VHH binders against Inositol-pentakisphosphate 2-kinase (IPK1). Designs and how they scored, part 12

Target 1, 281 residues: Inositol-pentakisphosphate 2-kinase (IPK1), of Saccharomyces cerevisiae (q06667)
Amino acid sequence: MQVIGRGGANILIDYGDPTWLWRCCIRWPDLLSSNNSYTIKNISYIKDYVEPLLHGLLCPMYLIDVDIEAIRPILSDFILNLDDKVVKVIKIKNLTNNTSNLILNNHFLKSYCSQNLQTVILELKPKWLYYDTDYCRNCTHNAFKGRGTKYCYNQLLMNPAHLELIFGECNIFPVKFKDAMHEYLRNDNNIFKILYDLQKKLTKNTTPISDIKSINDVNDEHLLLMTLRDVTCFIEWNSAENALHVNIIDVDLKPKEKWTHWTKTYSQLTSSQKIYHTSNK

## First folded at step 4 (VHH)

Design s52 (framework vhh_podentamig1)
Fold by ESMFold2-Fast, scan of step 4:
Structure s52 (fold): chain B 281 residues (1-281), chain A 119 residues (1-119)
Amino acid sequence: as target 1 above (281 residues)
Amino acid sequence: EVQLVESGGGLVQPGRSLTLSCAASGFTFDDYAYGWYRQAPGKQRELVAAITSGGTLYADSVKGRFTISRDNAKNSIYLQMNSLRPEDTALYYCARLGYSYGYEWFDPWGQGTQVTVSS
């Protein structure tokens, strides 16, 4: 049993099953019960609000109960008071088990492959695909944070040939894989178009960030929109099937209290060096 | 075997109403959320309405005109369509929603039910 990943709010635990991982909430370091309450609320949110929009694309995940004594040696390092007898855990599919060879890592995506190159996985965060400003929110935010802007999901969405720039960074991508990706992006059922359309739809029904002045201005549709702007996508290709399989993770409920962070970021970007592309409205 | 069977479509004049029905069998109906999708010629399939234990969601183009509902006793979901427009013309499908089972991406799609709005 070992921690194999950590974010600000969650840890990923390898518990000896090659197919599954445990994802544990550690957002509130003082009480296990606070993290358990959120985990229950979060799974309900994902089932009731996220899954209907991303049907068939979500990484398999299940709410399970783990006895505190089984996981105490790990959680005691992250949570001060283990005040519940049971830990509410999300059992999530291990999407990278057979592809540990990292072949590309840049601001646009990460790519993993099997030793024989018969399986290729892309890990990517498309972020803001639809934006209602005249500047590209993703590129402007990346520039503000000192990150790269050479590759852009909004440019990819407008022109599938943009993918040739990323393929040029790594000569070991199989030709069959590259052909499958180009074919996938020519179809309007690709993940980027799906996320773009959902973000566009939800943006029309939410208060503009410029108009949010208090927590009471944040509705449930705004939280759903922010979830869709922060998903992680895994695209898996296997040579034998010559097919692409997409799994989406990081579809968590955002706390309404994050409205101050969202309005702060908006203010910072409107005052920063803006990056413009062709409008995708 | 999971089965979802759509019915209730037809030819209707603009401004009229139709009710679509979806009958489910082969699984525990109450455990799942459900959605209505449509596909017009030359366009991709789009979600127009979803019903979950937490509430309902609608496409902007149908908000205020369409109402999704469920009847757990009859293992059915419905789509009440009011003030129909020519742009609502499409083949309509229902789908069971829920976490992916294994790497299963989708439920089998049925034949759907055709809705044509024209004078």
Scores: ipSAE 0.000, ipTM 0.106, lowest interface PAE 15.4, mean pLDDT 81

Design s53 (framework vhh_7xy4_2)
Fold by ESMFold2-Fast, scan of step 4:
Structure s53 (fold): chain B 281 residues (1-281), chain A 121 residues (1-121)
Amino acid sequence: as target 1 above (281 residues)
Amino acid sequence: QLQLVESGGGLVQPGGSLRLSCAASGFTFDDYAMAWVRQPHGKGLEYIATISGSGGSTYYSDSVKGRFTISRDNAKNTLYLQMNSLKPEDTAMYYCARLGYSYGYEWFDPKGQGTQVTVSS
């Protein structure tokens, strides 16, 4: 049993099953009960609000109870008070199962492959695909953080050939995989277009970030929009079926208290050096 | 076999109250979080409330906060929803559900017929 992934809000635990991982909330470092409470609310949110928008695309996940004594040696490093007898865990499909070779890792995506190159997986976060500013929010934010702007999902939405810049960083990608990706991106039913359309629709029903003055200005549509701006997509290709399968994870409910972070980021970007794209997007 | 049986619905006037019950069987009830969801005629499912396995934590949709209370009796394998200050907008078929999600498992898969709540004058 070991931690194999860490974020600000969650850890991923390998508990000896090659097919499944445990995803544990650590968003509130003071109390296990606070994290358990959120995990229950989060799973309800995903089913009621996220699943209807992304039907058939969500990664398999199950809410389970794990005895605190089984997981105490790991969780005690992340949570100060283990005040519940059970841990509410999301048992989530290991989407990189049997593809342990990390072949590409940059600010844009990660890619994994099987030893025989018969399976390729892309792990990526498209972020802000629709934006209501005149500048590209993703590129401006990446530049602000010093991450560079060579690869951009908004450029990819405008031109599928943008993918060649990414493929050029790794000579291991099978030709059939690259061809399958280009064909997928030429269709309007690709995941990037789906997320773009959903973000655009939700933006019409949300308070502009510039107009948020208090927690009371944040509505449920805004929380859903922010969820869709922070999803992780896994695209899996298998040479035998020569088809792509998409799974989406990190579809978590955002706390309304994050509004201060969102408004701060907006202010920082409006005062930073902006990056523009020419398009009829 | 997992079974959930809802009851307690009926016709009430605006401002009235109802208490819904859900009898659970076929699984270890206190190991699972439970939810109430509703479906108005011709509309999609709407989340109402969730309660942890121990009953120590509860969550509510904004539309019912302050009016509805979710609770459970683990000794009786029963989930409850106390509904106060009912409005015409609360008219729906109400279902209880065990929480869990995968492509092969529907976490809001009501095993019963649900219980109808109608709020009218």
Scores: ipSAE 0.000, ipTM 0.106, lowest interface PAE 15.0, mean pLDDT 81

Design s55 (from c8 with D30S D31S T52Y D56S N58Y Y102W W106Y; framework vhh_enristomig)
Fold by ESMFold2-Fast, scan of step 4:
Structure s55 (fold): chain B 281 residues (1-281), chain A 120 residues (1-120)
Amino acid sequence: as target 1 above (281 residues)
Amino acid sequence: EVQLLESGGGEVQPGGSLRLSCAASGFTFSSYAISWYRQAPGKQREWVSTIYSGGSTYYAESVKGRFTISRDNAKNTLYLQMSSLRAEDTAVYYCARLGYSWGYEYFDPWGQGTLVTVKP
């Protein structure tokens, strides 16, 4: 058993099953019980609020109990007080289990493939697809952080030919895979269009970020919208099926306390160099 | 094609010095953060140091002031310069490429490791 991924809020543990990973919350480094409470609340949120919107697209995940003694050697490195007898863990499907070769890794996109190129996976975060500013929120944010704006999921949403810029970074993508991606994006039932429509719908029910003045201005629809702006999408292609399957992860409940971060970022971007797209938007 | 190969391990006396190397191939070395990890017999793997693509360096508290991580992007090579070595530093040392996925930092690929033994 080993930690294979580390984030600020969670760790991913390989416990000897190639199909599944344990995702453990470490958001509160002082108390295991705080992390357990959040994990229970988070899985309920995902089931009750996120799953109905993204039905059939969510990565398989299950809440399980792990005895503290089985995981103590790992968790003691991340949590000071292990004050519960069990750890609430999310057992999550290992989406890259059959695709161990990382063939493309840049700030905007990661791609994995099987040794024989029969399976290709794209990992990406579409982020802010619908936005209520006249500038591209994603590109403006990337520029603000000193990143390039070479790839833009909003431009991809408007023009599937934008995909060729991404494919140009790696010449080993199978032709059948590239053709499948172009076909998928021509269909309005693609993940980018689905997320765009959901973000647009939820934006109508939320207070504009510019108008949030306190934590009391943050409602459940704001949290759901922010979740959908931060999901990770895995698009998997199998040569035998010649079909694409989408799995979405990182659908966590955002703490309301993040409102200060959201309003700060909004203010910074409105005062920064803005990136505008021509074309159809 | 993508791989990391560690070298430079060996036996050294307490208080001595040793330099480890990690040769990278098959990817754009300069674009990635690379880390050193170690695993002592019967213990879990622990993080030692990371150097980011921009040159920022970070160290575990147990090695701070004694170890220095550096990189040579022209040679696709990572180094760990170890001084004031202690018995507790005895371990197999691994280098690993830092990636980011699922909102997590992950390590892929890992090298095969190089053994460092601090002998009295």
Scores: ipSAE 0.000, ipTM 0.192, lowest interface PAE 13.6, mean pLDDT 83

Design s56 (from c8 with L98V S101T Y102W; framework vhh_enristomig)
Fold by ESMFold2-Fast, scan of step 4:
Structure s56 (fold): chain B 281 residues (1-281), chain A 120 residues (1-120)
Amino acid sequence: as target 1 above (281 residues)
Amino acid sequence: EVQLLESGGGEVQPGGSLRLSCAASGFTFDDYAISWYRQAPGKQREWVSTITSGGDTNYAESVKGRFTISRDNAKNTLYLQMSSLRAEDTAVYYCARVGYTWGYEWFDPWGQGTLVTVKP
């Protein structure tokens, strides 16, 4: 049993099953019980609010109980007080277990492939697809942090040919895979368009971030919108089927307390050097 | 506990050869694909080569034809045979399990790595 990955508030654990991983919440380092309570609330949130919006696209995941003694050697490195007898864990599908080779890794996406190039996976975070400002939120944020702005999912939404910039970074992508990706992006049912439409719909029912003055101004629609702005998408291509399959992960409930971070970031970007794109509005 | 321990680095002249080893413990070595990565001073870590549990291999374009990855499952050891070494190959070399991430960083200790220096 080993930790094989770490996200902001979660760790991924390999427990010896090639098909499944354990995802364990470590957001609250003081108490296991706090993380357990959140995990139960989070899975309920995903089932009740996220699954209806992204039906058929979510990575398979299940809430399970793991005995603390089985996982103590790992969790003691992340949580100070292991105050429950069981750990609430999300058992999640291992989406990369058939890909042996990381072939591309940049700020825009990661890509993995099988040895024989019969499977290719793209891993990416589209982030803010719909926004009500005249500047690109993603590019402006990346520039603010000193990152490159060469690649942009908002430009990809406007023109699938934008993907050629990414494909030019890696010479081993199969021609069939590249063709399948261009075909997929021309269809309005692609994941970027789906997330864009959902973000746009939710934005009409949320308080503008500029108007949030206290935690009481954050409603459930705003939390759902922030979840959809932070998902990870896996796009898998298989040569035999010559088809693309999309799985979405990182669909977690955001704590309302994050409103101070969101308003601070908004203020910083409003005062920063903004990045503009041609807009169809 | 999972451990991957790299060894075999050293100083070599251009055109020389070195054999790196990675000793694995704390997990079922046979079940995992394992990769070599390298990092030169002031540069980002780059992937070098992968070998699957079944023995299939893959290489970065910059090392194809010069490096050979292999494994000995009975000894829980991964190898990288390097030939025709160039100044650009100077880096700390790391081994790591592969293929189990959703955008998270590998948290398993990468070890101290093993330093390869190609000097004229």
Scores: ipSAE 0.006, ipTM 0.194, lowest interface PAE 9.9, mean pLDDT 83

Design s57 (from c8 with Y102F Y104W W106H; framework vhh_enristomig)
Fold by ESMFold2-Fast, scan of step 4:
Structure s57 (fold): chain B 281 residues (1-281), chain A 120 residues (1-120)
Amino acid sequence: as target 1 above (281 residues)
Amino acid sequence: EVQLLESGGGEVQPGGSLRLSCAASGFTFDDYAISWYRQAPGKQREWVSTITSGGDTNYAESVKGRFTISRDNAKNTLYLQMSSLRAEDTAVYYCARLGYSFGWEHFDPWGQGTLVTVKP
């Protein structure tokens, strides 16, 4: 058993099953019980609030109990006090297990394929598809962070021809896959349009970031909106079926305490060099 | 236990060359795509190159034509041959087996990496 992925809030553990991974919360380094409490609340949040919006699109995940003694050697490196007898773990499907070839990898997306090119996966984070500013929030944020603006998912949403920038990165994408992606984006029921519509709807019921002055100004709709702005999408194509299937991950409940980060980022972007596209309003 | 151990870094002059190695253990090396990433101080992690289990290669635009990725399945070792090195190539270099490296907001690599410094 080994840690194969680590973020600020979670670790991803390979426990010997090629189909499944264990995801453990490590957001609170002092107490296991704090991380366990969050994990329970997070699964309830996903089930009750996220699943209804993204029905059928979420990566399979299950809350399980793992005996602390089975995982102590790993968790003791991340959590000071292992004060519970059981660890609340999210068992999450390993979406790239059958696509062992990473064929494209940059800041904006990854692509994987099977050895025989009969399965292709795109892994990407669409981020802010709907925005209520004059400027593109994604492109402006990438520029502010010193990243290039290689391609924009908001522009992709408006014009499927933008796919050619992605396809130009790698010459081994099958023609059938490229055709399937073009057809998928022509359909208004694609994942980019779905996320755009959800973000737009939630934004109308959410306190504008410019108006958030304290933690008490952050409502539940704001947390849900921030979840949808931070999801990771896996778009999988299989040549036999010649169809695309979407799995979404990173649908976690955001702590309200992040309001200071969100308002700071907003302030920094409003005073930075802004990048403009045709408005989506 | 899956392990990837990077080596071969060092100090080099602009225009010079280095060869990095990544020794793999604890899994069936031949079955996996393996990638090189790099991270300079204060900057985001950057993908450099990938070689598939079938031997197909892909490169970041910034290194294309200058770096060559290869693998020796008999030795369970991944290589990165770097030529025409520039100051902007200064970074800690990491190798990574295919996985959920991009799905987590602040993913950290498995090993300590190997430092490459291009000094005038």
Scores: ipSAE 0.000, ipTM 0.209, lowest interface PAE 15.8, mean pLDDT 83

Design s58 (from c8 with L98I Y102W W106P P109Y; framework vhh_enristomig)
Fold by ESMFold2-Fast, scan of step 4:
Structure s58 (fold): chain B 281 residues (1-281), chain A 120 residues (1-120)
Amino acid sequence: as target 1 above (281 residues)
Amino acid sequence: EVQLLESGGGEVQPGGSLRLSCAASGFTFDDYAISWYRQAPGKQREWVSTITSGGDTNYAESVKGRFTISRDNAKNTLYLQMSSLRAEDTAVYYCARIGYSWGYEPFDYWGQGTLVTVKP
């Protein structure tokens, strides 16, 4: 049993099952009970609010109870006080199980493949697909953080030919995979257009970030919008099926208290050197 | 237990060449893709190159045609042959065994790094 992935709020544990991973909340380093409480609330949020919007696209996940003694050697490294007898864990499908090779890692995406190139997986975070500013929020944020801006999901959404620049970064992608991706992007049911439409719809019912002055200006639609701006998408291609399968993860409930972070970021980007594309409106 | 140890860094003039090595221990080297990353002063760490367990290679655009990644599975050693070096290649170079991220910072194994300075 080992940790194979770590974020600020969660860790991913390989516990010996080739099909499943344990996703454990570590957002509150002081108390296990705080993480357990959030995990219960989070899975309810995902099932009740996120799954209806992204039906059929969410990575399979289940809330389970794990005895603290089974996981103590790992969790002791992340949580100071293990004050509950059980850990609330999200058992999540292992989307990379047959893909042992990271073949591309840049500011735009990560890609993995099986040794025989019969499976290719893209890991990507589309972020802000719909925006109401005159500048590209994603590119401006990337520039502000000192990241690259050569590839952009908003440019991809506006022009599928942008995909050719990305394919130029990795000459080991199979031709069938590249063809499948081009076909997928011509379909209006692709994940980028789905997320764009959802973000646009939710934005109509939220307070503009420029106008948020207190926690009371943040409604539940705003939390859902921010979830959809922070999802991780996996696109898996299998050569035998010659088909693409999309799975979405990182659909967590955002605390309303993050409004101060959102307004700070907005202010920083508005005052920074902005990057402009043709608006996606 | 997993350990990665880089060597071969140093000072070199623009247009010069340098070969970096990474000695790996504590895991089955042959089963993993291994990567080179670098971090220039005041900048974020960036991916440079990966070699898969099967020997397939990929490179960041900034180093394509100039750097060559290779591995010697019998010696549990990763190499980076650097040619046509530029001032912008000045960085601490890290050998890394990168886990799957799944949208998170991967639980990685990193070496201590080796400094490459390209001085005009």
Scores: ipSAE 0.174, ipTM 0.576, lowest interface PAE 4.9, mean pLDDT 85

Design s59 (from c8, 24 letters changed; framework vhh_7b18_3)
Fold by ESMFold2-Fast, scan of step 4:
Structure s59 (fold): chain B 281 residues (1-281), chain A 120 residues (1-120)
Amino acid sequence: as target 1 above (281 residues)
Amino acid sequence: QVQLVETGGGLVQPGGSLRLSCAASGFTFDDYAMGWARQVPGKGLEWVSYITSGGDTEYQDSVKGRFTISRDNAKSTVYLQMNSLKPEDTAVYYCARLGYSWGYEWFDYWGQGTQVTVSS
């Protein structure tokens, strides 16, 4: 058993099953019980609020109980007080099953492939696809963070030829895979269009970030909108079926307390060097 | 803490040879495929070679027959033997762990890189 992925809020554990991973919350370093309480609440949120919006696109995941003694050697590195007898764990589908080669890794996109190049996976974060400003929110934020603007999911949404920037980073992508991606993006049912439409709809029902003055201005629709602005998408291609399969992860409930972070970021971007795209409204 | 440290890069004339080494730590080396990729100045990243935990190897067409990847599990080290070097082989060479980081951008699969320059 080993940690194979780490974040500020979660770790991913390989426990010897090629099909499944354990995802453990480590958001609160003091108490296991705090992380357990959040994990229960988070799974309920995903089932009741996120799954209805992303029908058939969510990565399979299940809430399970793991005995603390089975996982103590790992969790003791992340949580100071293991005050519960069980750990509430999200058992999540291993979406990189049979893909061991990380062939592309940058700030916006990772790609994995099988040893025989018969399977290709893209891992990406589309972020803000719908925005109500006259500038590109993603590119402006990336520039503010010093990340550059080479890859823009909003430009990809408007023009599938933007894919050539992604394909130009690595020369081993199969031609059939590249063709499948071009065809997928021409279809209005692609994941970028779906997320754009959902973000647009939810934005109409939420308080504009510029108008949020307290935690009381943050409603459930705003939390759901912020979840959809921070999802991770996996696009998997297999040469045998020559089809693309999309799975979405990182659909976690955002704490309302993050409203101060969201308003601060908005203010910073409003005052920063803005990035505008050629208008194809 | 996954750590990959490359050594062996340098200056060499066309037709020469170099051996790159990558010392791995922070994970069970035997369980992972390991590989090499290179970045040519001003161009994108290019996969060079990989070796599975079982010892199976694959090579990019442009290096096939000239480069040989190998591993020493007892030393947690992967090697790239580069023969008959061409000016086109000039690049920064990265050692990579070929495994899973799934959704977490702070999990680095790459070493810091080592410069190989083929020029007279």
Scores: ipSAE 0.000, ipTM 0.131, lowest interface PAE 13.9, mean pLDDT 81

Design s6 (from c8 with Y102W Y104F W106Y; framework vhh_enristomig)
Fold by ESMFold2-Fast, scan of step 4:
Structure s6 (fold): chain B 281 residues (1-281), chain A 120 residues (1-120)
Amino acid sequence: as target 1 above (281 residues)
Amino acid sequence: EVQLLESGGGEVQPGGSLRLSCAASGFTFDDYAISWYRQAPGKQREWVSTITSGGDTNYAESVKGRFTISRDNAKNTLYLQMSSLRAEDTAVYYCARLGYSWGFEYFDPWGQGTLVTVKP
């Protein structure tokens, strides 16, 4: 049993099953019970609010109970008081278990392949596909953070030929895979179009970030919108089927209290060096 | 470096009042929304109230009308005025600052808390 990944509030544990991983919340360093309660609320949120919007696209996820004694040696490094007898864990599908080679790794894109190149996986974060500013929020934020702007999912959304920038980073992508990706992006049912439409719809029904002055201005549709702006997408291709399978992960509930961070970031970007593209409104 | 120190807890009878304080240091207090949380014995931590940098307030339904959150930016201090206290308000009360993390709720709940006991 090993920790194989750590995010801001979660750890990923390899427990000896090649198909599944355990995702454990560690947001509350003092109390296991606080993390358990959030995990229960988060799964309810995903099932009731996120699943209806992204039906058929979510990575398989299951809430399970793990006995504290099975996981104590790991969790004691992250949580001071293990005050429950069970740990509420999200069992998630290991989306890279059919691939052994990381062949591309940059700011917004990772790609994995099997040794025989019969499976290719793209891992990406589209972030803000719809935005209500005159500047590209993703590119402007990357520039503000001192990061590159080579891959722009808003440019990809407007022009599928932008995909060649991704393919140009690595010469071992199979031709059949590249053809499948070009065909996928010509279809309006691709993941970028789906996320763009959902973000646009939710934005119409929420208070603009510039107008949020208190926690009372944040409604449940703001939380959904922020969730959809922070998803990770896995696109898997298998040569035998010659089909693409999309799985979305990182669809967690955002707390209303985070509105101060959202408004501060908005103000910082408005005052920074802006990067402009053709409007996607 | 970032420190939050809670005080003002104690024992009180049902219907009584207490004022909790949270002294902040190591950060620009005025720039942050700050919250009160509580944890009763055998229960998870529960959000109680938040006050924004601009002074806007929000409350959990269970305490609304009975508790008042306020801040004194000159003293870097957060307050929770508690009235009409009930047995179910018995808990350790914590002060927490919302951290600037992407994608997840993040608090710096590094205060030790202050115990409030409502004895029937």
Scores: ipSAE 0.000, ipTM 0.121, lowest interface PAE 15.0, mean pLDDT 82

Design s60 (framework vhh_podentamig1)
Fold by ESMFold2-Fast, scan of step 4:
Order: sequence, then C-alpha cells, then structure tokens
Structure s60 (fold): chain B 281 residues (1-281), chain A 119 residues (1-119)
Amino acid sequence: as target 1 above (281 residues)
Amino acid sequence: EVQLVESGGGLVQPGRSLTLSCAASGFTFDDYAYGWYRQAPGKQRELVAAITSGGTLYADSVKGRFTISRDNAKNSIYLQMNSLRPEDTALYYCARLGYSWGYEWFDYWGQGTQVTVSS
C-alpha cells in the first residue's frame, strides 16, 4: 500500500489492485470524521449535480468503507485525529494502469503511453474555458504566477491547429493518434466545447466574481461552475479502435469559504499584466 | 437485474398535460439520482430533468412547465408535463444516473415512451 499521487485535498493510494485506486480526502487535517462527512456529501454532489451535466464522461468511481486499521499507516501522515472506525473512500478507476510510460510532464499537460505505443493518454486541466473578461483568464493567471502559457486551451478551442504546439512537445506521438485528435477537435462534441458551453451557461446564472462581497453571495450554481473550472480530463486513444475516450476526474464540491480566494485572485488579475486573445465570451 | 420501465406516453393536444412514470427494480432505489431524457427524430438526445437527493435540474426549454419527482416507497420517478408544445414531441427515456466511462458505457436506461403533441 502506498501513496502514488497527491492533489490539493486528496491522496491516491495504490492498495494492490492494478485496476482501481483509493482516493482519500485529506482536506481537513484535524479530523477524519470531517473528511468522511465531506466525502459522503461530495459523492452525493457528484452523482446529483455533476453527473447529469457530464453524463457518460465521468471516470468510474464508487463510495466504499475501508477499515481504519487497514489504512492507518498512510492516513496518520495526513490527518491528526483518526476519530472514526471506517474511512469513506472513493474507489476510482486507475486510468493509467495500462500506460506505464510518462512521456510528457509539464504544468499544462501530462501524457502517458503503453510500451508498444498502441495506447496514448493525455491528462490535462482546461480550467477557465468560458470567461466574461476581455482578457484570457488562464494566460493572465499563468503570467501573474510567473510562467508563460505553453499552449492555451482557449486558443485550442478556437483553432484545432493549436494541437501542433502539444505535439511539438514530444516526438513519439503516433501519426494515427495525432490525426484522431485533429478529427476529435473538429467535432463540436469534443470535451473542450462541452466544458465551454457548460461554463458559459452556469456563468449566466451566477453572481459575477466582482460582485461577491460575502459568503451569502455564493450560490450552488457558482460552486458547480468552480468545479467545472478545475476538472482533470483524461483523453485516451487506442490504436485498435482508433477512437478517443474521455474520463473526467477532480469534480469535487468546492467549499463556499473559498469565495475569499476567488475574489482575491480576481482583484490581483485585474491589476496585473493582462493577456488578450480573441474573446470567447 | 436492473430494470427501468417507462409509461404514460401518448398523443395529446397542445396546451394539455401528461404524466410519465418510471418504475425501477433490481437495485436499491434510494441510493441513486434519476433523469428524464428525450430524443426527437433527427435530434440529439437531451436531458429534460434530473432529480437527486439534493434537488432538481431542468432544461431551459421546460423550466416552469415540467416537474420531476420521485417516490422512494414506490421505487418510481415521475415527470409531470404541463402546457405541452409540438416541440415536446419525442421519445422520453428514464435513466438511472451513475458513473460511466466515456461514451461507451452508460448506466441504465429504460426503453422509452413516445409523447406526441399535435392536434
């Protein structure tokens, strides 16, 4: 049993099953019971609010109970008080199990492949695809954080030729894979367009970030919108099928208390060096 | 065996109402969210309404006219359709909403029930 990945609020545990991983919430470092309560609420939120919007695209995941004694050696490093007898765990499909080679790894994209190059996976976070500012939110945020944007998913949404920037990062991508990606992005049913349309629709039903003055200004649609701005997409290509399959993860319920972070970031970006593209608002 | 069976469809004149029912069996009903989808000829299948433990969701085209509900004691989901329009003509599907992998795998769908709105 070992930790094989860490997110901001979650760890991924290899427990000896090559097909499945345990995803454990560690958002609340003081109490296991707080993490368990959130995990129950989160899985309900995902099934009830996220799955209807992203139907057919979510990574297979199941809420399970794990005996605390089975996982204590791992969780004691992350949670101070293990005050429950069971851990509420999300059993999630291991999307990279058949792709042992990490062939590309940067802030914007990871790519994995099987040893025979018959399977290629792209792992990425599209972030803010729809925005109602006159500047590109993603590129401006990257610049504010002191990094250039290697490839902009907003530009990719507008022009599939932008894929060549991704393909230029690694020279071992199969020609069939590159052709399949170009064809996929020509179709308006691609994941970037789906997320763009959902973000646009939810933005129309939420208080603009500039107008959020207290926690009482944050509604459930705003939390859902923030979830969709922070998803991780796995795009898997298999040579035999010559088809692309999308799995989405990191679809977690955001705490309303994060409104202070969102408003602070907004204020910082409005006062920073802005990056402009063709607007998608 | 998981089963979803729709009923209540039919021919109705514009402005009238229909109630669709979906009977579920073969699993623990209370553990899941449910949706009603529809597909008109030559159109993509679209979500009409969804019901969860936390609330309801509606497509913009049906907000204020359609109401989704559930009865856990009867293992059933309902769609009350008011002020029906010719544009509502479609096959209506009940779905158990679960986790799926890409477009290859869906959770469970019913066989559909036809709703025709015409004079």
Scores: ipSAE 0.000, ipTM 0.104, lowest interface PAE 16.6, mean pLDDT 83

